# VH-VL binders against Sensor protein CitS (citS): the designs that were tried, part 20

Target 1, 196 residues: Sensor protein CitS (citS), of Halalkalibacterium halodurans (q9rc53r339to534)
Amino acid sequence: AQTHEFSNKLNTISGFLQLGKIDEAVDFIQKERKIQQEWIHFFIERVNDPTVSAVLLGKISQAQELGIDVDIDPSSQLLTPLQERQQELLVTMIGNLLENAFDALLASGIENKKIYISFTDMGDDFIFEVEDNGPGIPPQLMESIFEEGFSTKEGTHRGFGLALVKKAVHELGGAIFLEEGELGGACFVLTIPKHE
Below, E stands for the ipSAE of ESMFold2; O stands for the ipSAE of ESMFold2 at other seeds; V2 stands for 0.75 times the mean of E and O plus 0.25 times the DockQ between their complexes.

## First folded at step 10 (VH-VL; framework fv_spartalizumab)

Design j1 (from g5 with heavy chain G27Y; at its last look DockQ between E and O 0.90; V2 from the best seeds 0.77)
Fold by ESMFold2, look of step 10:
Structure j1 (fold): chain C 196 residues (1-196), chain A 121 residues (1-121), chain B 113 residues (1-113)
Amino acid sequence: as target 1 above (196 residues)
Amino acid sequence: EVQLVQSGAEVKKPGESLRISCKGSGYTFSSYWMHWVRQATGQGLEWMGNIIPYFGTANFDEKFKNRVTITADKSTSTAYMELSSLRSEDTAVYYCARGRKYSGLYLFDYWGQGTTVTVSS
Amino acid sequence: EIVLTQSPATLSLSPGERATLSCKSSQSVLYSSNNKNYLTWYQQKPGQAPRLLIYWASTRESGVPSRFSGSGSGTDFTFTISSLEAEDAATYYCQQYYDTPPTFGQGTKVEIK
């Protein structure tokens, strides 16, 4: 997916240049740089942990390559320092929740793919929410989605990621829940106590 | 459809505590942040804090965090706000309000009818 | 904390007139990552709770009459009632939800003459 999107961008730039459309090529390059810089600026202001910032930025870049719109609620903040183990497990949980959202959206055939993320540390817990506008999770599968080896119907994806999330959140003394969301897809919310 | 019903008006004396309930119906109560906003005469609207009822975790505006407690009971679909050490400045109408998600966590799409609280010496 | 300043404090207008309300923010509430302004307009009739009318500065909530509209970006926002009706007598508040704590303007009271 990364190789195809990178090649498409290079071909677009090359096409503009070969046709003598220099202004269009420059505009295209500036737009791509501006989008990435805007997200980096957001993370500098709202997220004090460089590792969490890097994972989120990496996943946003991946989403862009996959044609998925990602919104992070602008009121989100993660300013409280993370303990080393919290950081390691939170990175794992965020990464796996987003990968599951990507997988669900790519398999769905939905044209306007969206992911919404929010997080806060205003209270005694770290709270993260991840919602997509995909097909959602049928009620009969809700308990099984956290089991190791749960097979998706796409044939290319495995369910090990959500099992890892449940294990990680339990180790940190937190909880994860599938909630009703505004977009109609899956909405995962997790909470992690700052202090046990 | 979605409805938020608050407890009735109260008259309090300085130093007492206030406790207001907000019962949500017509939606999955445990999944949405519930917010508390007050409106004092001549002071306008002021956010106090919130809770997500599934986890019972609350957040507070810094100016209230030493006096306010926010809780929820999922089994009765009811959120509670308690404000202690009341002062005459706490005379206000207190609202609960439901937050959205994608459109914004602090976008308040449904409001309770309000609870008028008078703190008089 | 982001401060919202509304003007005028009071409008007194006749039915059918255009009402124009201003809300100015001490900081930009434009979220460049999605190009949306995190500003909301509420209507509050006497003795009632606020009612959501407009969010993202210009998006009308479902069931809100088309005579209500919002515009603006960054720090300067306008709310318009294109043809005032008697039922529109209320106080109108802007609110930002770009940053915490969410904050409200002090209100513009619209009166029908």
Scores: ipSAE 0.752, ipTM 0.883, lowest interface PAE 1.1, mean pLDDT 88
Fold by ESMFold2 at other seeds, look of step 10:
Structure j1 (fold): chain C 196 residues (1-196), chain A 121 residues (1-121), chain B 113 residues (1-113)
Amino acid sequence: as target 1 above (196 residues)
Amino acid sequence: EVQLVQSGAEVKKPGESLRISCKGSGYTFSSYWMHWVRQATGQGLEWMGNIIPYFGTANFDEKFKNRVTITADKSTSTAYMELSSLRSEDTAVYYCARGRKYSGLYLFDYWGQGTTVTVSS
Amino acid sequence: EIVLTQSPATLSLSPGERATLSCKSSQSVLYSSNNKNYLTWYQQKPGQAPRLLIYWASTRESGVPSRFSGSGSGTDFTFTISSLEAEDAATYYCQQYYDTPPTFGQGTKVEIK
């Protein structure tokens, strides 16, 4: 699913080696490995669920290929064990919220693309926040973006992923809220009760 | 402009409880974490807990977990902090403060004027 | 939790002088994933709430005069007032927001002679 990203990295390494630029190839490999190792270390310490960690790591890698700068608040934590159904639906919700942010940023033409993520289990709920610095969502569309089959005025079809998020959070007894974020784009905030 | 206005000074006895209000204006109150921070006379600042008013979900520093309640009323744009089983060491100025998001959840950009609470025998 | 130690406790200087304040952290507050230091500086005048001056160790908050600056990384941080004005008499606090709970230094009181 990431064949374009992987192929580009292999071509870069191969190009350096074919041109005799060994030091540059080594620097490229070391930089890529250091970034991955730092994120893996963060998730081992902060996220006690390997499936959620894998989804977030995969999305961070995807964002790097797309030229999107991802920040996760350093105080984020998810250490409370997830029930099997919570895990399944969280993976779906996280994936769809991040894909929504990627799509909005890629369509926008903004040069310095950013996504901010935070999450906590400090209280009685799991809380996740995903914010981008994209164009945001016009006030008149805020109620309808969660409807199945919703599409933007541009003719872009994005309506299925957010509808799945709304259904998933409702099944878990939680809620989702959309507001303007600090970065000027969309900010999705969801909460899920830890029990029942 | 963003403004946080707190309830007035209080004098309490040990064993009583206190309840401080913080009304936010000039921004979307329900969307921002509201934090509570206290400062005893001649002492440093100490974080107590927070709330995101849209959901009503609150978090607490471990040392206050069993004594503090934090709530919010979205319709009046007001957050509340209640501290029970008061002791003389709870004498302090209590602040509400607004947190950011991208710049940091615990980065406090606007503060209330403070509420002086004296707990005396 | 992360302990912040400020020095000196009190700094007494004349208008126009440079004030230099130190904040040392018991653990690094440098977030390696984005290479930012999660350290802020606040100004608190007598009878007033703290005012945010600097975040991410060196980024000035909007509306903060350029005479205020911050530097440092990891565990060692410096706050500088390049040319003191009478209105700068206050206590200055550093705060980390790298980990929960957020914690504050004990403060440095700056007096104008």
Scores: ipSAE 0.697, ipTM 0.852, lowest interface PAE 1.3, mean pLDDT 87
ESMFold2 (binder alone), look of step 10: mean pLDDT 92; pTM 0.939

Design j2 (from g5 with heavy chain S31T; at its last look DockQ between E and O 0.78; V2 from the best seeds 0.81)
Fold by ESMFold2 at other seeds, look of step 10:
Structure j2 (fold): chain C 196 residues (1-196), chain A 121 residues (1-121), chain B 113 residues (1-113)
Amino acid sequence: as target 1 above (196 residues)
Amino acid sequence: EVQLVQSGAEVKKPGESLRISCKGSGGTFSTYWMHWVRQATGQGLEWMGNIIPYFGTANFDEKFKNRVTITADKSTSTAYMELSSLRSEDTAVYYCARGRKYSGLYLFDYWGQGTTVTVSS
Amino acid sequence: EIVLTQSPATLSLSPGERATLSCKSSQSVLYSSNNKNYLTWYQQKPGQAPRLLIYWASTRESGVPSRFSGSGSGTDFTFTISSLEAEDAATYYCQQYYDTPPTFGQGTKVEIK
């Protein structure tokens, strides 16, 4: 989805140039550059892992194209070095939680789509939260949503992403909890011990 | 409705330790951060640390690292703050407070009634 | 860490007067990604816990009377009580929640004559 997004942006710039709309091409480039620079500055200060930074930045860009407003709590930090396996599984978990939020929001009728992210490593654990303002998950389905192949009668969701999150967090000795968030949608919170 | 009820006032001597409880009701014990903030007599407020009660994972201000322990028992909806090696400057009112999420992790919307602690020789 | 300086230390005013309190931050608490100021105002009466009044610098918490308001951005913030009532006698604190640790101003005590 990242490759398609970059290609679409390049095609947009090329289209403006081919139509002789130089001012529009410049404006588009400047807008994309400003948004990217603000987030890059945030990640330079708050996140020491370049792979996690790249995944989050890519997902933020994807959200913007989907019309989804993303906030990361300004107090978020990830400064503790990740072991190779922690990094691999963490990017998988973050990616799948955000894709789940995208899918839920796009399937909803909600006009003002929002995702809230927070993370910290101040204590002995890495803690991550992903919350959306979508329809949420009914209480009776909260454990079932992590089972491979799960789908709801209200629609078809991919049944693999949340199962992968559950397996990944278990492998790292952590835990995940799903609750209704402040925004009224699904709120996934996971914790991973820093030391196995 | 969210409510936080703290243990009663204590008088301590230097070198002793302190343990304050904060019992929540109205669904406060979840993945919302619970914070400890103190206020020395006639002075401002000072954040000490927090915990996610559901996971039991805690953070501390560097000023209190090695002296403060924060724990939670989700079965009783109770958080605890312990402060060791007490000094006279630890005389304060100690509060527990709940943070938010989207509005801000360190935005304190519900507060306990406070626990007055006096440390004197 | 971010230091908040409040002024004045004490205000003594009559009922119906307008109270204006200042909070100045050593660093900006404006989060550029969402254009929100991570600054809060609390009211604390003697013997009571603080009460949240304003967050994001200008957003009034539910159930807070409309006479309380906040404004400002970046490093300079103002809290206003448009028409003082006797029950408003309290100490008012600003707090930043932009970065850890969260920090508080020293307070402004509002007294009613």
Scores: ipSAE 0.825, ipTM 0.912, lowest interface PAE 0.8, mean pLDDT 88
Fold by ESMFold2, look of step 10:
Structure j2 (fold): chain C 196 residues (1-196), chain A 121 residues (1-121), chain B 113 residues (1-113)
Amino acid sequence: as target 1 above (196 residues)
Amino acid sequence: EVQLVQSGAEVKKPGESLRISCKGSGGTFSTYWMHWVRQATGQGLEWMGNIIPYFGTANFDEKFKNRVTITADKSTSTAYMELSSLRSEDTAVYYCARGRKYSGLYLFDYWGQGTTVTVSS
Amino acid sequence: EIVLTQSPATLSLSPGERATLSCKSSQSVLYSSNNKNYLTWYQQKPGQAPRLLIYWASTRESGVPSRFSGSGSGTDFTFTISSLEAEDAATYYCQQYYDTPPTFGQGTKVEIK
């Protein structure tokens, strides 16, 4: 699954070349480079923290390899400086929330896999949201999903990811909430007080 | 079906404050942004601010800074907007509206019925 | 802030005619990362709250009749009612939701003769 996106892109290029459609192959390659540059430009403009930017760019690249389409709300911003501990824990929380979404989507039969991300620092808190269009979480499991050993796939897989997120957010004085999102899957929203 | 029900019309004097409620029902409300948008008579629509009811965190348009307070009671799914130091120019219909997520945080898919506020000099 | 300018201010047309409304943005609202235009059209009938009709410039909201459509990209957008019906008398607003604060056009009032 993790190599499907890369293989699909190679197959598309190869198909154009085998049919003698050189201009179409070149256009495809140029569009892929433009997409990467557009994400870099977005993060330079909207995210002042280079470590958070690097994690998000890395996860976007990973999602592309997995055949998962990632959207970040265009109004997102993280311009307020993070303290060192906030940065360390936020990076951990973002990474684990996205890995949780990857696992849920890869276990599903959904063909058009999507993740939606938003974040803002307009008010007194940092706010992050991660939503997928995978299978949702039954309401009766929504609190227990943060316990160690639990998984959003209803197994013992990756329970440390969400339990670690809850521990990290509580250390920063924040909170996390899980509900069904607009895409019909899981939507995790967390807040972290700025303290300044 | 998602519904937003606002408190009733008010008549105010300059210098007073107003407080409007917006109660949500029939859908997910906890972490969706709830927005306040006003419309002066014969004029366009103007965004004022928003809140995530579950967390109580609010944002405000710069032009309303220090005059607007937005709060929420997550136990009743109710958001509140308070506007102080009223002027005649604050005469408007005030709407609450729900934002989306994937389709856009500032895409307003459900609107309250509006609260008419008249500020007479 | 992104300024949206609508034209015309008023359209007065007969039932069955095509209405064409313009919305021009001071800055592009095309999000290159997903190639979507973050522009919305609302209908506001007299005495009522706005109603969402179209988002992402051309995507019709569920339950909205097919005679309503949107098009355009970047800074220039068009809203069309293909065959006017009496209940379409309303003021129509465009709104950008690309950047904060969200902003609205001044409105185009559509009247039925």
Scores: ipSAE 0.810, ipTM 0.903, lowest interface PAE 0.8, mean pLDDT 88
ESMFold2 (binder alone), look of step 10: mean pLDDT 91; pTM 0.932

Design j3 (from g5 with heavy chain L107Y; at its last look DockQ between E and O 0.71; V2 from the best seeds 0.00; counts 0 for: pae O 2.4 > 2)
Fold by ESMFold2 at other seeds, look of step 10:
Structure j3 (fold): chain C 196 residues (1-196), chain A 121 residues (1-121), chain B 113 residues (1-113)
Amino acid sequence: as target 1 above (196 residues)
Amino acid sequence: EVQLVQSGAEVKKPGESLRISCKGSGGTFSSYWMHWVRQATGQGLEWMGNIIPYFGTANFDEKFKNRVTITADKSTSTAYMELSSLRSEDTAVYYCARGRKYSGLYYFDYWGQGTTVTVSS
Amino acid sequence: EIVLTQSPATLSLSPGERATLSCKSSQSVLYSSNNKNYLTWYQQKPGQAPRLLIYWASTRESGVPSRFSGSGSGTDFTFTISSLEAEDAATYYCQQYYDTPPTFGQGTKVEIK
């Protein structure tokens, strides 16, 4: 996954150079380095789990490639140690929630695509929130989007990711809910008890 | 319009506990973080903690961690804050406040009317 | 935790005058990844709850009169009432939400002569 992102960025740089756009190539390189260093610093300070950090960094990079702005609340923290199974399932849940947001935004035609992420472990639970500024979920579908094989009649789309999220959060003794975000998109919130 | 209505003023003795309610109306209650902020006479505002009523999960400022309990009842759209082992410096107006989802959880667009608590020596 | 220092402590002005309030933060509240300042201004009249006026340092909340504005970045912020009205007599607080716990300035009291 990382090799594909890196290859795409190298191809962009090569493209600028092949077109004689040296200033654009240099600017692209400088932006990528600065953005990566700022995120790495954030995760060193705020997230004690390297696997969760790596997933979030990878998804941020993927979002940038897709033209999606990702905004993580600066007060977010995940400093409490995760059990191995919590880590495994949390990574799966984060990944699938973000992929759902990517899919919704890409299908929407909206110009300024944005995702908001917030997480905290200040209390007795780990709490994660992911929202987008996309089209949201029609009220009629809110219960069914977590069902296995949920799809519209539009070809190859299937809702396996959200069913996996609900199954994973249940295994950890947690819960998930969905509501309309403040920008009219989807807002998913999940909780996981710290201690079982 | 969203409204937050708090329980009435209280007079307490040192060592007692207080319990303040905050009832929400005119909007969605369970999915918004509800915050507690207090203001002593002649001093600024001080955040105490919050709760998300849907899950009943609460967070606390370290200064209050061992004395404060925050709960909620989704069925009545009511949040509660309990403060134990009261001292004279706990004399203050206590506010509940709603956070906004869009920009984060930690600034507040709707406030309760406040509950005046006096702890008499 | 981030300390916010407001000045002056009290302003006494006549209607129509410009009120300028300062809020200084002990640490930057500018989040470089989204280029936003996590700072808010509230108005509190005697015996009333605070009212949200400005968020993200300069964005006016819906229904707030245009005479109220905020500016600044990083550690230095300014709140301005361009033409003071009698109803603007209140104490004004800045608040940061860059880090937990959220913290407030000690307030600037605006009095009408």
Scores: ipSAE 0.519, ipTM 0.774, lowest interface PAE 2.4, mean pLDDT 86
Fold by ESMFold2, look of step 10:
Structure j3 (fold): chain C 196 residues (1-196), chain A 121 residues (1-121), chain B 113 residues (1-113)
Amino acid sequence: as target 1 above (196 residues)
Amino acid sequence: EVQLVQSGAEVKKPGESLRISCKGSGGTFSSYWMHWVRQATGQGLEWMGNIIPYFGTANFDEKFKNRVTITADKSTSTAYMELSSLRSEDTAVYYCARGRKYSGLYYFDYWGQGTTVTVSS
Amino acid sequence: EIVLTQSPATLSLSPGERATLSCKSSQSVLYSSNNKNYLTWYQQKPGQAPRLLIYWASTRESGVPSRFSGSGSGTDFTFTISSLEAEDAATYYCQQYYDTPPTFGQGTKVEIK
């Protein structure tokens, strides 16, 4: 939640102050305020849908709390109006793809955790791309990760997130694929036709 | 080594259509954005559109979208660009170029050799 | 759309000299979120396709000799050939990918005396 997010930031500021690093504390505060304002400006300019904007902004805030660096391509745009069902399912898909990336990065032990996002509506489809710099997914598992209950660990846990993404994209007449990204991790790309 | 090989030079009349192929080899084809860029004689470079072959999803610069069709056949690692209703101002060298895996990183690390198209009466 | 203006239009130099090319953007191509400049430089030799040399304003593409370099930020960018060789005779283009459509400068032709 919001109080947890601010508590982590306050601890960082307190840490700088306790170490006598006043300039670092001031710089941290200024960067945090500027970063939030710049993301809001980006979404006002590039994304017409307020619900999609809210989900992305919320996930960016969550990533910051987790120590994950999020980079959204500046040319991204979603200016074409979404139908109500497209909006509902797109929000679900974006949320689950980003949670999948968070989980993979947190389990990985990598120090410089990074997620890259891009999206466009220039053509006849909506296209969304999410890449992390985590461990990636072996080619042998690329189809099976979308199956309900998939897990690479022993146990009875069921993986619903990616199965929900595949169901949602199929309902909208779109498609999703996964490959090794340029950052070395998983890269998910989905398309949704504007008109079916 | 990634290589892009385009179809040969064409001479066209106004009102006709052209169709240029771009065959990729030496690397992954279907998951990289393939772009089309043209260069008129004595003029600079102009981006026309792109495609991601895995889905067949294409994007176009607004000024071309009514005349340009971009397609791909991932089984043959070939992208195609068709430009209809040709005019003399469409005389140019047409390039295919490989972009990055993301729709938003519009810079090109491999280029085809170019296809010279002349449109004359 | 973002307009890139290159100068000079033509640069005629002898082998071993330093070539300096300018590219100015009508608006900033520095993305504050990642502090990267979305600018590339290409080389196009006569009768050939363009070749990518520099991306992110200053990062050399693999296989590009170290004599080629890029610098600058925001709206003002410089491309340098530190010691010009005969095979460097070409037209050099900057290109932005900060916003769509990607756009190119009009080129700087480098001639060898």
Scores: ipSAE 0.549, ipTM 0.784, lowest interface PAE 2.1, mean pLDDT 86
ESMFold2 (binder alone), look of step 10: mean pLDDT 91; pTM 0.941

Design j4 (from g5 with heavy chain G104S; at its last look DockQ between E and O 0.85; V2 from the best seeds 0.00; counts 0 for: pae E 2.6 > 2)
Fold by ESMFold2 at other seeds, look of step 10:
Structure j4 (fold): chain C 196 residues (1-196), chain A 121 residues (1-121), chain B 113 residues (1-113)
Amino acid sequence: as target 1 above (196 residues)
Amino acid sequence: EVQLVQSGAEVKKPGESLRISCKGSGGTFSSYWMHWVRQATGQGLEWMGNIIPYFGTANFDEKFKNRVTITADKSTSTAYMELSSLRSEDTAVYYCARGRKYSSLYLFDYWGQGTTVTVSS
Amino acid sequence: EIVLTQSPATLSLSPGERATLSCKSSQSVLYSSNNKNYLTWYQQKPGQAPRLLIYWASTRESGVPSRFSGSGSGTDFTFTISSLEAEDAATYYCQQYYDTPPTFGQGTKVEIK
């Protein structure tokens, strides 16, 4: 009934109101509104592609509903125009990497779920990094997680999206790798050449 | 413990090129951004550019873009910086530094010992 | 590009005294989405590379003595050495990592009398 972060936020507001803490309820609502406006401002300033912006905004909203804290490096930028095919495949890759991180974090039982995102187009490539603070991926599985149909017994859809990511990045002439993140979670890094 | 070891001091003439190496040890190399920062005598620190060695993709501060080349050999855990068309104002100590993966691209947690380069006629 | 201005240029103090260094940014380095200030303090002793001391304006790097601290937000930042020791003689630099290119202040030299 209340597995959704939106429902939890409504319960928080209701709780403040039921305790007669009106100022606290108002402050909570204003904080949530400011956070949404700040994300929109960030994407208008740092991301020129409206489709990529929309996907990232949607995933941030989804993460908040799931109780996952998303942090995007403030120096991130995607200002170079994307070709139509680059845009299509990039949104697929971003979506699947973030869904993979959501699934890993939700299955983990970790209390303070976090995802860190960075991206840059300062050089000849577009580079994206997605890191979570989840359980990570054992070294013996790191090559096989990109194979179609890969699964642990915990979930049949985990890793299937990663096969789509590898196919997409290959089509664009790029590369992807996975490494252990600084807090033991997974860190995916992909690159896409701007021109091929 | 992560260590960054740079090549030794160099003396150059105007118009020549320099090439400095930075070898990493004691940790993961290829997935971290490696940065080059210089410090002229009596001046502050100046970021020049970076590379992520796994992909070999480099970025540059605009003022160096046409003179600097940054490369890496992930098999030897070594990054390289080449600066061409040297001028006397390129006299500086050149540092390599590692960026953190989680905290920020430009948070430099480990530094090489520095390479002193003197450009004089 | 974000310009960082440090003051004073030089501090000459005796052991045990409190050192206070200022760093002012031409633009805010507060990232309101996570409420963190993307500002770092480094120590550079003569003939050595910089050493990371403080990040996110106030978070002490592992292994850094507790006498070093940072504070401030937005455009105004302070670095403090609560009880100066002889080994603290160095030049201290602030650096922003909020935006590209990363930039450094010109440094504050701390001398022991």
Scores: ipSAE 0.559, ipTM 0.791, lowest interface PAE 2.2, mean pLDDT 86
Fold by ESMFold2, look of step 10:
Structure j4 (fold): chain C 196 residues (1-196), chain A 121 residues (1-121), chain B 113 residues (1-113)
Amino acid sequence: as target 1 above (196 residues)
Amino acid sequence: EVQLVQSGAEVKKPGESLRISCKGSGGTFSSYWMHWVRQATGQGLEWMGNIIPYFGTANFDEKFKNRVTITADKSTSTAYMELSSLRSEDTAVYYCARGRKYSSLYLFDYWGQGTTVTVSS
Amino acid sequence: EIVLTQSPATLSLSPGERATLSCKSSQSVLYSSNNKNYLTWYQQKPGQAPRLLIYWASTRESGVPSRFSGSGSGTDFTFTISSLEAEDAATYYCQQYYDTPPTFGQGTKVEIK
């Protein structure tokens, strides 16, 4: 189902149009478009892979519709070319990590839902971090959340696809770990060597 | 409470090498970027480089790239900075600092006490 | 590299007075995607490490007294101590964390008469 924030924006536009307030409707639409154009500008400057950019833009748009505030560290960069297999698996890993964060936040009932993303290729590795302000992962489950079948067995969406993330990072010769974040939620950090 | 404790003051001669340790306690160490920042007497602060200890990946400002080595031992929660080919201009207080992930990794929320290094001819 | 220029170099003020410090950036540190300014203010007392006071230009760090505040946007930033106390004698630095390398201003020394 659609988030009430997206529906509210559509209702606002419709209301302006039904009242004949065309300039106000146009101004509202332009402000919303400016936000999307600013994300596109960020990714053009900081991410030199159109597929990774598209996935991140799509997830940011989804987060906005879900009422989740996404911050990407402005110093983030992914400028080193990805090999085809690195791109395929990184897209899978990014998608699953963000969907896990969405699911945890939506189930939590908190009002100020937040996700922090950072990524860098300054060193010998690609490093990607995703932190949410959700409920986190109980200490007793931290080792098991990456096991195949965990999500279906324990009934949590937080583990869905995390086994795929672990397999993908392992295939690329990288590593992933999880810690409780500063906001009390989950903080996933992964690294992928640039060269094997 | 997070604390960063650095090794003690050093006196060096030009051409020698320096190694400073920074031990973290009271929180998670291995997943945070640990930074090195120096301050010459009466001057401003200058970022030198960082490391994420869990992965051992280090980065350096271009100014220091050929003279600085940054390493970490996650089992002892300790980061190390080595500076080679010392010059009198390297006389400074050297700080380690932790980057805060929530707001930005270059937002330094915890600092070591500093290590005074004097390079005299 | 983003250059930060602080002024004045030194302020000598009496307790209770208002201290106003400027930090000017060679390029904008406003992140248009979230409308936040990636600028911090640190306090450094003699013989001590810097202490984080303000981030995102205007957000006080936890435990920082309300007499400390920050304002400004883009390239022009102000740090204010509304009523100066004796323990506020220190050097204050701005720092940008918008781009790499992170850079610091040269500092403003605040002295108590």
Scores: ipSAE 0.456, ipTM 0.731, lowest interface PAE 2.6, mean pLDDT 85
ESMFold2 (binder alone), look of step 10: mean pLDDT 91; pTM 0.934

